# Miniprotein binders against Protein PET54 (PET54), part 1

Every score and structure here is a prediction.

Target 1, 293 residues: Protein PET54 (PET54), of Saccharomyces cerevisiae (p10834)
Amino acid sequence: MKASSKAIKLVLDHLKSTGRVLGSVESGNSATISEKTASVNKQQQLQEKKPSVLQYRSYNPYLVKEDFLSILPENLYKKRGQFTNELDFQLMKVRDPKYFQFKDQYYLFFNDYNSLTEYIKLTKHSRINKIRVKMTPLAQPLPTLLTKLQRYSKNLYNAFRSSEQYFEGLNEKVDVSGEFTTNQLRSILDSVEEIENKSVLVWNIPTKLRSHDILNYFWFYNIRSSFKIYWDDEMKRNLRFISFENSHDAYRFKRNYHGLLAKELLTLSEKGDAADYSLEMDDSKILIEHLSE
Structure headers, positions and changes below count from the first letter of each chain, unless a header shows other numbers.
F, E and O stand for the ipSAE by ESMFold2-Fast, ESMFold2 and OpenDDE, each averaged over both directions (binder to target, target to binder). V2 = 0.75 x the mean of E and O + 0.25 x the DockQ between their complexes.
[cut] marks letters that were taken out.
The coordinates of atoms that the task and the answers printed are left out; those that the model quotes come from them. Centres of patches stay.

## First folded at step 1 (miniprotein)

Design AB1
Amino acid sequence: SPEEAERIKRLLEEIAKKHGLEVEIYVEVTEDGKEVWVLIEVEDGKIYVTAEADSPEEAIRKAVEKALEELRKELEKRGES
ESMFold2 (binder alone), alone request of step 1: mean pLDDT 79; pTM 0.742

Design AB1e (from AB1 with Y26E W37T L39R Y48T)
Amino acid sequence: SPEEAERIKRLLEEIAKKHGLEVEIEVEVTEDGKEVTVRIEVEDGKITVTAEADSPEEAIRKAVEKALEELRKELEKRGES
ESMFold2 (binder alone), alone request of step 1: mean pLDDT 77; pTM 0.716

Design AB2
Amino acid sequence: SKVEVTVTIDGKTYTFEVEVDSPEEAEKIAREIAEEAAKKLGAKEVEIEVEVRDGKIEIRIRVEGDPEEVRRIAEELKRRLEEELK
ESMFold2 (binder alone), alone request of step 1: mean pLDDT 66; pTM 0.514

Design AB5
Amino acid sequence: SKVEIEIYVEVDGKTVWVLIEVEDGKVTIYVEAEGDPEEAARIAEEIARELEKRGDPELAEKVRRLVEEALRKLREELEKQ
ESMFold2 (binder alone), alone request of step 1: mean pLDDT 61; pTM 0.442

Design T3L
Amino acid sequence: SQEKLDEILERAEKLRDEIKKLAERVEEALKNGDPETVEELLEELWKIYDEAFRLLEEVEKLAEKGNPEEAERILDEVMKLLEEAYELLEKIEELARKLSEK
ESMFold2 (binder alone), alone request of step 1: mean pLDDT 73; pTM 0.662

Design T3a
Amino acid sequence: SQEKLDEILERAEKLRDEIEEALKNGDPETVEELWEELYKIFDEALRLAEKGNPEEAERILDEVMKLLEEAYELVRKLSEK
ESMFold2 (binder alone), alone request of step 1: mean pLDDT 73; pTM 0.636

Design T3a2
Amino acid sequence: SQEKLDEILERAEKLRDEIEEALKLDPSNPEVEELWEELYKIFDEALRLAELDPDNEEAERILDEVMKLLEEAYELVRKLSEK
ESMFold2 (binder alone), alone request of step 1: mean pLDDT 78; pTM 0.708

Design T3a3
Amino acid sequence: SQEKLDEILERAEKLRDEIEEALKNGVDPETVEELWEELYKIFDEALRLAEKGINPEEAERILDEVMKLLEEAYELVRKLSEK
ESMFold2 (binder alone), alone request of step 1: mean pLDDT 70; pTM 0.579

Design T3b
Amino acid sequence: DSELKERIKKLLDEAERIAKELEKGDPEKALDELFKVWDEALRIMEELDKGNPEEVLEELYEILEEAFKLIEEAERLQREK
ESMFold2 (binder alone), alone request of step 1: mean pLDDT 69; pTM 0.542

Design T3b3
Amino acid sequence: DSELKERIKKLLDEAERIAKELEKGVDPEKALDELFKVWDEALRIMEELDKGINPEEVLEELYEILEEAFKLIEEAERLQREK
ESMFold2 (binder alone), alone request of step 1: mean pLDDT 67; pTM 0.522

Design T3c
Amino acid sequence: TPEDLKRIKELAKELREKIERAKEQGDPEEAKELEDLVEWLAEFARYLEELGNPEEVKLIEELIRMLADYAKELEELLKRE
ESMFold2 (binder alone), alone request of step 1: mean pLDDT 66; pTM 0.492

Design T3c2
Amino acid sequence: TPEDLKRIKELAKELREKIERAKELDPSNPEAKELEDLVEWLAEFARYLEELDPDNEEVKLIEELIRMLADYAKELEELLKRE
ESMFold2 (binder alone), alone request of step 1: mean pLDDT 63; pTM 0.447

Design T3d
Amino acid sequence: SDEVRKKIEELLKRAEELARELKQGDPEEAEELLKWVADFAEYIEELLKEGNPEEVEELLRMIAEYAKLLEDEAKRLEERK
ESMFold2 (binder alone), alone request of step 1: mean pLDDT 65; pTM 0.448

Design T3e
Amino acid sequence: SDEKLEEILEKVWELFDRIYEALKSGDPETAQKLLQELKDIADEARRLAEQGNPEEVRDLAELIEMLEEYAKLLEEELKRQ
ESMFold2 (binder alone), alone request of step 1: mean pLDDT 76; pTM 0.668

Design T3g
Amino acid sequence: DSELEEKILKLWEKAFRIYERLEKGDPEKAKQELEKIADEAKRLLEELKRGNPEDVEEELRMIAEYAKLLEDLAKELEQRK
ESMFold2 (binder alone), alone request of step 1: mean pLDDT 65; pTM 0.470

Design T3h
Amino acid sequence: SDEVRELIKWLEEFAKYIAEELKQGDPEKAKQELEKIADEAKRLLEELKRGNPEEVLEKLYEILEKAMRLLEKAERLQREK
ESMFold2 (binder alone), alone request of step 1: mean pLDDT 67; pTM 0.521

Design T3r (from T3a, 13 letters changed)
Amino acid sequence: SQEKLDEILERAEKLRDEIEEALKNGDPEEAEDLAWELLYIAFEALDLAEKGNPEEAKRILDEVKKLLEEAKELVRKLSEK
ESMFold2 (binder alone), alone request of step 1: mean pLDDT 71; pTM 0.624

Design T3s (from T3a, 13 letters changed)
Amino acid sequence: SQEKLDEILERAEKLRDEIEEALKNGDPETVKKLAEELKKIADEARRLAEKGNPEEAEDILWEVLELLFEAYDLVEKLSEK
ESMFold2 (binder alone), alone request of step 1: mean pLDDT 70; pTM 0.594

Design T3t
Amino acid sequence: DSELKEKILDLLWKAYEIAFRLEEGDPEKAKQELEKIADEAKRLLEELKRGNPEEVLEKLKEILEEAKRLIEEAEKLQREK
ESMFold2 (binder alone), alone request of step 1: mean pLDDT 66; pTM 0.508

Design T4a
Amino acid sequence: DTEKVRELAEAIKELLDKIERALENGDPELAEKLLDEVWELYERAFKLAEKGNPEVAERILEELMKILDLAYKLAEEGDEEKLKEALELIEELAKEVERLLKEK
ESMFold2 (binder alone), alone request of step 1: mean pLDDT 63; pTM 0.491

Design T4a2
Amino acid sequence: DTEKVRELAEAIKELLDKIERALELDPSNPEAEKLLDEVWELYERAFKLAELDPDNEEAERILEELMKILDLAYKLAELDPSNEELKEALELIEELAKEVERLLKEK
ESMFold2 (binder alone), alone request of step 1: mean pLDDT 61; pTM 0.471

Design T4b (from T4a, 24 letters changed)
Amino acid sequence: DTEKVRELAEAIKELLDKIERALENGDPEEAKELADLVKWLLEYAEFLAELGNPEEAKLIAELLRMALDYAKELAEKGDEEKLKEALELIEELAKEVERLLKEK
ESMFold2 (binder alone), alone request of step 1: mean pLDDT 65; pTM 0.535

Design T4c
Amino acid sequence: DSELKEKIRELLDLAEKIARELEKGDPEKALDLLFKAWDEVLRIMEELAKGNPEEVLEKLYEALELAFKILEELARGDPEKAKEIIKELLEKARELVEKLKQE
ESMFold2 (binder alone), alone request of step 1: mean pLDDT 66; pTM 0.521

Design T4d (from T4c, 24 letters changed)
Amino acid sequence: DSELKEKIRELLDLAEKIARELEKGDPEEAKELLKWALDFAEYIAELLKEGNPEEVAELLRMALEYAKLILDELRKGDPEKAKEIIKELLEKARELVEKLKQE
ESMFold2 (binder alone), alone request of step 1: mean pLDDT 62; pTM 0.481

## First folded at step 2 (miniprotein)

Design AB1b (from AB1, 45 letters changed)
Amino acid sequence: SPEEAERIKRLLEEIAKKHGLEVEIYVEVTPDGKVWVLIEVEDGKIYVTAEADSPEEAIRKAVEKALEELRKELEKRLKEE
ESMFold2 (binder alone), alone request of step 2: mean pLDDT 73; pTM 0.639

Design AB1c (from AB1 with H19Y D32N G79L E80K S81E)
Amino acid sequence: SPEEAERIKRLLEEIAKKYGLEVEIYVEVTENGKEVWVLIEVEDGKIYVTAEADSPEEAIRKAVEKALEELRKELEKRLKE
ESMFold2 (binder alone), alone request of step 2: mean pLDDT 81; pTM 0.775

Design AB1d (from AB1, 48 letters changed)
Amino acid sequence: SPEEAERILRELEEIAKKYGLEVEIYVEVTPDGKVWVLIEVEDGKIYVTAEADSPEEAIRKAVEKALEELRKELEKRLKEE
ESMFold2 (binder alone), alone request of step 2: mean pLDDT 76; pTM 0.694

Design AB1g (from AB1, 45 letters changed)
Amino acid sequence: SPEEAERIKRLLEEIAKKHGLEVEIYVEVTPDGKVWVLIEVEDGKIYFTAEGDSPEEAIRKAVEKALEELRKELEKRLKEE
ESMFold2 (binder alone), alone request of step 2: mean pLDDT 68; pTM 0.547

Design AB1i (from AB1, 45 letters changed)
Amino acid sequence: SPEEAERIKRLLEEIAKKHGLEVEIYVEVTPDGKVWVLIEVDGKEIYVTAEADSPEEAIRKAVEKALEELRKELEKRLKEE
ESMFold2 (binder alone), alone request of step 2: mean pLDDT 76; pTM 0.688

Design AB1j (from AB1, 46 letters changed)
Amino acid sequence: SPEEAERIKRLLEEIAKKYGLEVEIYVEVTPDGKVWVLIEVDGKEIYFTAEGDSPEEAIRKAVEKALEELRKELEKRLKEE
ESMFold2 (binder alone), alone request of step 2: mean pLDDT 78; pTM 0.724

Design AB1m (from AB1e, 49 letters changed)
Amino acid sequence: SPEEAEEIKRLLEWIAKEYGLEVEIEVEVTPDGKVTVRIEVEDGKITVTAEADSPEEAILKAVFKALEELYKELEKRLKEE
ESMFold2 (binder alone), alone request of step 2: mean pLDDT 73; pTM 0.644

Design AB1n (from AB1, 48 letters changed)
Amino acid sequence: SPELAERIARLLEEIAKKLGLEVEIYVEVTPDGKVWVLIEVEDGKIYVTAEADSPEEAIRKAVEKALEELRKELEKRLKEE
ESMFold2 (binder alone), alone request of step 2: mean pLDDT 73; pTM 0.649

Design AB6a
Amino acid sequence: SPEEAEAIKRLLEAIAKKYGLEVEIYVEVTPDGKVWVLIEVEDGKIYVTAEADSPEEAIRKAVLKALEELLKELEKGDPEKAKELLEEAKRIIEEARKLEE
ESMFold2 (binder alone), alone request of step 2: mean pLDDT 69; pTM 0.622

Design AB7
Amino acid sequence: SPEEAERIKRLLEEIAKKYGLEVEIYVEVTPDGKVWVLIEVEDGKIYVTIDENGEVTVEAEADSPEEAIRKAVEKALEELRKELEK
ESMFold2 (binder alone), alone request of step 2: mean pLDDT 66; pTM 0.578

Design AB7b
Amino acid sequence: SPEEAERIKRLLEEIAKKYGLEVEIYVEVTPDGKVWVLIEVEDGKIYVTIENGKVTVEAEADSPEEAIRKAVEKALEELRKELEK
ESMFold2 (binder alone), alone request of step 2: mean pLDDT 65; pTM 0.573

Design MB1
Amino acid sequence: SDEVTQLLKEAEDLIRKAIELADQGDYETAIRLFNEALDLLDQARKIAEELGDPSLAEQIRDLMKEAEELIQRAEQMLKEK
ESMFold2 (binder alone), alone request of step 2: mean pLDDT 88; pTM 0.861

Design MB2 (from MB1 with T5E K9L E12F R16W E66Y R73M)
Amino acid sequence: SDEVEQLLLEAFDLIWKAIELADQGDYETAIRLFNEALDLLDQARKIAEELGDPSLAEQIRDLMKYAEELIQMAEQMLKEK
ESMFold2 (binder alone), alone request of step 2: mean pLDDT 88; pTM 0.865

Design MB3 (from MB1 with N35Y D42W R45L R61E K65F E68L Q72E)
Amino acid sequence: SDEVTQLLKEAEDLIRKAIELADQGDYETAIRLFYEALDLLWQALKIAEELGDPSLAEQIEDLMFEALELIERAEQMLKEK
ESMFold2 (binder alone), alone request of step 2: mean pLDDT 88; pTM 0.858

Design MB4 (from MB1 with E10W K17Y E36F Q43M)
Amino acid sequence: SDEVTQLLKWAEDLIRYAIELADQGDYETAIRLFNFALDLLDMARKIAEELGDPSLAEQIRDLMKEAEELIQRAEQMLKEK
ESMFold2 (binder alone), alone request of step 2: mean pLDDT 88; pTM 0.860

Design MB4H
Amino acid sequence: SDEVTQLLKEAEDLIRKAIELADQGDYETAIRLFNEALDLLDQALKIAEELGDPSLAEQIAELLKELAELLKRIAEELKEQGDLEKAEELLRKAEELLEEAKKLLEEQ
ESMFold2 (binder alone), alone request of step 2: mean pLDDT 84; pTM 0.827

Design MB5 (from MB1, 35 letters changed)
Amino acid sequence: SDEVTQLLKEAEDLIRKAIELADQGDYETAIRLFNEALDLLDQALELDPSNPEAEQIRDLMKEAEELIQRAEQMLKEKLEE
ESMFold2 (binder alone), alone request of step 2: mean pLDDT 82; pTM 0.789

Design MBL
Amino acid sequence: SDEVTQLLKEAKELLDEAEDLIRKAIELADQGDYETAIRLFNEALEILEKALDLLDQARKIAEELGDPSLAEQIRDLMKEAREKLEEAEELIQRAEQMLKEK
ESMFold2 (binder alone), alone request of step 2: mean pLDDT 88; pTM 0.873

Design MBr1 (from MB1 with K9L E10D D13W R16L K17Y E20F)
Amino acid sequence: SDEVTQLLLDAEWLILYAIFLADQGDYETAIRLFNEALDLLDQARKIAEELGDPSLAEQIRDLMKEAEELIQRAEQMLKEK
ESMFold2 (binder alone), alone request of step 2: mean pLDDT 89; pTM 0.872

Design MBr2 (from MB1 with R32E N35L E36Y D39W D42E Q43L K46F)
Amino acid sequence: SDEVTQLLKEAEDLIRKAIELADQGDYETAIELFLYALWLLELARFIAEELGDPSLAEQIRDLMKEAEELIQRAEQMLKEK
ESMFold2 (binder alone), alone request of step 2: mean pLDDT 87; pTM 0.854

Design MBr3 (from MB1 with D62F K65L E69W Q72Y R73L Q76E)
Amino acid sequence: SDEVTQLLKEAEDLIRKAIELADQGDYETAIRLFNEALDLLDQARKIAEELGDPSLAEQIRFLMLEAEWLIYLAEEMLKEK
ESMFold2 (binder alone), alone request of step 2: mean pLDDT 88; pTM 0.862

Design T3L2
Amino acid sequence: SQEKLDEILERAEKLRDEIKKLAERVEEALKLDPSNPEVEELLEELWKIYDEAFRLLEEVEKLAELDPDNEEAERILDEVMKLLEEAYELLEKIEELARKLSEK
ESMFold2 (binder alone), alone request of step 2: mean pLDDT 74; pTM 0.679

Design T3e2
Amino acid sequence: SDEKLEEILEKVWELFDRIYEALKLDPSNPEAQKLLQELKDIADEARRLAELDPDNEEVRDLAELIEMLEEYAKLLEEELKRQ
ESMFold2 (binder alone), alone request of step 2: mean pLDDT 78; pTM 0.712

Design T3r2
Amino acid sequence: SQEKLDEILERAEKLRDEIEEALKLDPSNPEAEDLAWELLYIAFEALDLAELDPDNEEAKRILDEVKKLLEEAKELVRKLSEK
ESMFold2 (binder alone), alone request of step 2: mean pLDDT 71; pTM 0.628

Design T3s2
Amino acid sequence: SQEKLDEILERAEKLRDEIEEALKLDPSNPEVKKLAEELKKIADEARRLAELDPDNEEAEDILWEVLELLFEAYDLVEKLSEK
ESMFold2 (binder alone), alone request of step 2: mean pLDDT 76; pTM 0.694

## First folded at step 3 (miniprotein)

Design A1 (from MA0 with T5E K9L E12F R16W E66Y R73M)
Fold by ESMFold2-Fast, scan of step 3:
Structure A1 (fold): chain B 293 residues (1-293), chain A 81 residues (1-81)
Amino acid sequence: as target 1 above (293 residues)
Amino acid sequence: SDEVEQLLLEAFDLIWKAIELADQGDYETAIREFNEALDLLDQARKKAEELGDPSLAEQIRDLMKYAEELIQMAEQMLKEK
């Protein structure tokens, strides 16, 4: 019977740490330890903490950490840095692990369950861009989430290296070892952010432009890699992944080409090649998503 | 004891599978599996009470409340499409 009780407690504790259910938390812990011991325990506790994850669903792909901080009461955000530190989180825009498209959701990674619960209590009546906040603790075991994050990170890194590396890597299993900790999460997010800052997804680039044509046509953007990551022959749509040597070039590329008609892209060719240009060409717009936006 | 443990392990397995399905967006299947887990948990609770273990029965009730809340969340996600 005691083995069963222990198993239930472990499952409940794990489910609470992954955070789908917000129960009333009893204050009932009091610490009576020396300040030196408390300081050592605090540092070790931070190192060993498993993050708690909050999910926010939104069709708006342009939300940044500031948007989630601004819905906190003004006193906590601006005048009470202590509370801001306690409610601090890492923000991740959730992307498809194969195609890197925004999945209409965000993850907020808190250092512990209490921080997550406090954030929800403070924001339950708030709105982001006029839309009522519907934040839900993620009902996914942390090891499963870690596997998904590592899969996304691996595929993104491979795409950043080359199209060849990307496609070869799709069938490889991600090695999941160790426990999901705040430090491991920070390492993954930092690695991902470096590459996301240097990468874009592009819809509707003219089909006649091949990967080498993209590199030559846009030579002034310091492109590292460019390839079709998704295509639909029926709808004649394609999605291209492009990575750059630096984040500024990714930003410039989106600024200069987002929203242009596909036919207008060809007029920018240095070599002209006007024989292949036609005003009756597809009027679809070039849509660019900068992965770090 | 053995019967209660078997019911709990089966319920835990269903809860884990349902959470994974919900994360993948399959809320209909997740709700079905959470409800199956609730049935198993209720059986385990009744058995724990019959065996004179009110502490275990109370812990099982807490887990049942948790599963009910997950069902409500999954139902909400279904309505949001």
Scores: ipSAE 0.023, ipTM 0.551, lowest interface PAE 6.5, mean pLDDT 72

Design A10 (from MA0 with K9L E12A R16L D62Y E66A E69L R73E)
Fold by ESMFold2-Fast, scan of step 3:
Structure A10 (fold): chain B 293 residues (1-293), chain A 81 residues (1-81)
Amino acid sequence: as target 1 above (293 residues)
Amino acid sequence: SDEVTQLLLEAADLILKAIELADQGDYETAIREFNEALDLLDQARKKAEELGDPSLAEQIRYLMKAAELLIQEAEQMLKEK
């Protein structure tokens, strides 16, 4: 079997599954409705009071909200509906404003300072993946936090639009004028979440593939923007940003291509190029991070 | 686009079945089904051009080129049989 046959099978399997999903009406509506209701409640609570923020430092980029809920005492966890509402928080991964890579820290946004102190008290002796949990209140004043998040939001939005907008925008200063409010913070968080849901970071795509090749290979994923955001001159690694028209395509792209061998993507080369690529292909795996996960 | 989508899904089914037949050594039937898929892909390409979507038409041409390469491989295997 040639790598070309395998890649074509992946393309065709995705085309069949995408056609089905566009017409699919199977389960999940109650979960989506529940999640939206929780988000609206969180927005209202953040607007009424200054949000209290906990900082958690961890090299592990795969932590999700459930990991931070599971370290609460079992009695409180069993009464989840009552006590979780009182201790509810929004989780955010802190990302580099230029390269969007995880910066080894999480922010937990609580409704009020009492909820924050109660969470610290209940998790004093807890562990996540055998590592002792140490949470600290974020010492930065609201204007400083808003400025940092606004810079990340601006760069992420520009990358979502195009590589040209992204690189041009890096030289512009963020203008944060007027009153610094929790409403402005909520607006930034919502904008960031929407784009992160539709975007991935990809390591180890073959260096021979340009942006137009990526669009042609993955035409059935509705890609909006694709470009190299980081390049190592020692040719160790490259990092590509890819954005999609919808979050479902970002999810399926990661599901279908994460962990595949990079050589399996080199299928639509010219006769001369095809002869060369099979001899020099790296066995490196494609590593995909969905920014919201 | 519904018509284009339907043509692409039918072509995909034929290509997947043809690959399975080729893996089983039935190269004659595989070639026939690949050629039927190419006809459907060509119809989809023309329809995409009519709908003013040259980007989709170009992407369909890439898939047609891949199918043609699979036909050539199957024809070579048939000769070596």
Scores: ipSAE 0.013, ipTM 0.436, lowest interface PAE 7.1, mean pLDDT 71

Design A11 (from MA0 with K9E E12L R16Y I19A E66L R73W Q76E)
Fold by ESMFold2-Fast, scan of step 3:
Structure A11 (fold): chain B 293 residues (1-293), chain A 81 residues (1-81)
Amino acid sequence: as target 1 above (293 residues)
Amino acid sequence: SDEVTQLLEEALDLIYKAAELADQGDYETAIREFNEALDLLDQARKKAEELGDPSLAEQIRDLMKLAEELIQWAEEMLKEK
């Protein structure tokens, strides 16, 4: 082992921890809101209430609502996107609250517990992509779930607005105050879905392309925010978050650039050197995940 | 601020590239780029302090310490040539 290997390891360790370094500090410049005794007592009562949420564990990140609807009896699923029965649900991919990567699980949010139990009954022997469906009611009480979702929602919203707001917001505590209601849950889910529809995660954008280069080259995609959110030291790759003014631009961006060879992006940078880059990235492909897909 | 985030991204990119150059034996270029990164980190730290974010400033000092350690290591390797 040579001393030169130490430099690479130190750099990779720090880049892997960049978001954690900025977010690991639990004291910030934000004021804390005082919690009242009445709110505490109400929160304790609501902790025993179970939300109408099913959890499905899967390593497949490409499942969409239609996959979960298609395993219901055909008379309950209308072709052409019509679904009119009480078994309707809102689908959510469970994502890491800091890096937004898929966590190998889905949540299905139902309007009530009766709808949830009926869905379980109807799908008990069903399969998605040849794998038997094993769905379980989420064991977490409503306040715990709301706190988890608010943390993700807050970080996602801040990232959507700017890299500055994202990093500044990581150390702020989420305040889940007031009544813990299903209306608050739906509001959080709708907000998350709207931002996920306008956001992508991108692996393997060349290190030489800075945020300014990305914004300038892709000006016609109406990009709102673009920054490196994570480094993967095992795969020696970086992950970039990009948000757009509208969902159609996010869709177009993924359609046009997913699978593109990373070295082809060097043509966008006046500071780029194609020969030097080829040694760095070894013809890696740009991999784009549209957060709502 | 937006400026602080941009300075941090630029500094980290320079540190990454400089480390690879050092690994290839180009210690002179690596030292120049590590020093440029250190200057950018110092600017980011000062701006974080001016904005009243001592937590962020402390995190930036940790990155500055890494850059200093890498500079010292590269200088030592260069002297042994």
Scores: ipSAE 0.012, ipTM 0.430, lowest interface PAE 8.4, mean pLDDT 71

Design A12 (from MA0 with T5M K9R E12W R16E Q59Y E66L R73D)
Fold by ESMFold2-Fast, scan of step 3:
Structure A12 (fold): chain B 293 residues (1-293), chain A 81 residues (1-81)
Amino acid sequence: as target 1 above (293 residues)
Amino acid sequence: SDEVMQLLREAWDLIEKAIELADQGDYETAIREFNEALDLLDQARKKAEELGDPSLAEYIRDLMKLAEELIQDAEQMLKEK
């Protein structure tokens, strides 16, 4: 009696939502701080400017914009945690354009060089996760950067559509005609963000689980496509790209399976029977990166 | 196939929301949403059977049992409130 109630309560506790950010009501004032503070004329003028790029190298893939805002002086925040500084920027995790892996670096895109230099001055002695912040203006020419961003965006879009589109698209040339402007950058970042919100990278899925097994086992996550994007035969490791119809399913998938032992997936699959075949007990953890996190 | 997947997605979303509501103490709304999910799961099960997918139908029946157990737990907590 009471034992049954306790068992179900454990299921409820385990399934308790963690970070329902996209399922929650977002008030109509969800525009970025820079969008809220800029006048219409000033906003238009800033969007036509050539962007300035600041590079930050870090092995921590979980840094978000708030981490970079929190190192600014506290007097730039309104009381009760509201931030309205004109030194706003767009944050991008730098990912490999072919395999989408985090490349141990972040880009901060400022609307002009003066905003970039002011941010550097204000953060010169700051720390993120107790490590001294070392920010450097990007030395790479902007046309080269634009080519890399367009290639990443194209490959990500193709992967989101299907494995076939992804592999066919890898050898296509990217058209980089046109000036690298803040408006062009915003368009690229918006497109990338939409797909990154709906996509994950997964390490250490058991090799016995084939593509159809993954679709069958995870059927209730509304998966669009799932394929091996990288395989290392020597290490017996594979990296799988999985895309979802909506960002909520991507969040649920990571929430429920990140850190789970790979061997545990085999007990939860349609196999259900340990006698079906002899399996090596892999103690590796399922590692899931939600591309937008 | 697409119809079954749509029903399952809607049912699972309702289950997750109902669990969150139950955690917040709103057992009445949680029970309503669990029952709505159960109806969607039953529709999905019937369609899976029509499509000749017995393994999918069996899996949906297991989810229906889970939803029934969650309803029973929420009803018990509501009585104790």
Scores: ipSAE 0.000, ipTM 0.167, lowest interface PAE 16.5, mean pLDDT 71

Design A13 (from MA0 with T5E K9L E12Y R16L I19R E66W E69D R73L)
Fold by ESMFold2-Fast, scan of step 3:
Structure A13 (fold): chain B 293 residues (1-293), chain A 81 residues (1-81)
Amino acid sequence: as target 1 above (293 residues)
Amino acid sequence: SDEVEQLLLEAYDLILKARELADQGDYETAIREFNEALDLLDQARKKAEELGDPSLAEQIRDLMKWAEDLIQLAEQMLKEK
């Protein structure tokens, strides 16, 4: 009974977190054109509170920065000197702050609002994978965005360090006081990128493999932290977070084990109880996401 | 054994399957599955209200808005395919 109640809470937390992010995008897209009714002072205040961030909604989790650059006219991003910097941006996959799963949304962080506006103009009629692009300036004020990013960054860093740090950190409040600037935003983004480069999410690792088994069997990958971040006994699904001392080991791990049958990992573990392996004939494939990819 | 739990888990499963269909470009089937999930969420909300849990009902309403947002995204992608 208590296990079922915990499962509901985990599902609700996950779904609620995902819904909140998508709801903010829909609100922005549903906004009616009302430039004539807003005062000049009110428009200026709202613009001053807006971060230089574009939202792009997509179910495709495999978009990279070059996909967003390739839709720009070549002449504009290849201009000499500082002019090429005016359209530069940092790309981020929006991830669940607790489970780190992709939330069907990308953020493009620009150095200033003029760069963002120019990017919108240049890509207005462009397509990514045959779908017309709809990019909307983030409706959230900067303090709200920073709080969300700090929560994700904190949870990700704690997970990178250890299972214990991660679970202890989930109940702590994020510091909402302090500097609400683009410099703080850049710092958070850089921290996130560093840890995402060193981390993977893994679906369908056999239930018999505990965290210490993973550390022992994959010692040659320099694993820092490994633990189940989500599991559902009814759907027979589990999601494990694994972090590495360096990004190359995360890359190698995904390359070598992505797409393997789950039962192959039990064979690789070389456990003395061979009879146990025959009882866990799971045809599920190991699915690995390198968080920076 | 808890009816609300079962409805929420079934809705979650449908949403995950629908997202995979949308990733494959099958937006029409994805929209159908998302709408089925939305119906299950509405049933769960009604059950939560009957049980006298307004906090849970509010959380389920947030999930219903999420499902509506996913449907809107799929409809947009279907039109622009």
Scores: ipSAE 0.014, ipTM 0.490, lowest interface PAE 6.9, mean pLDDT 74

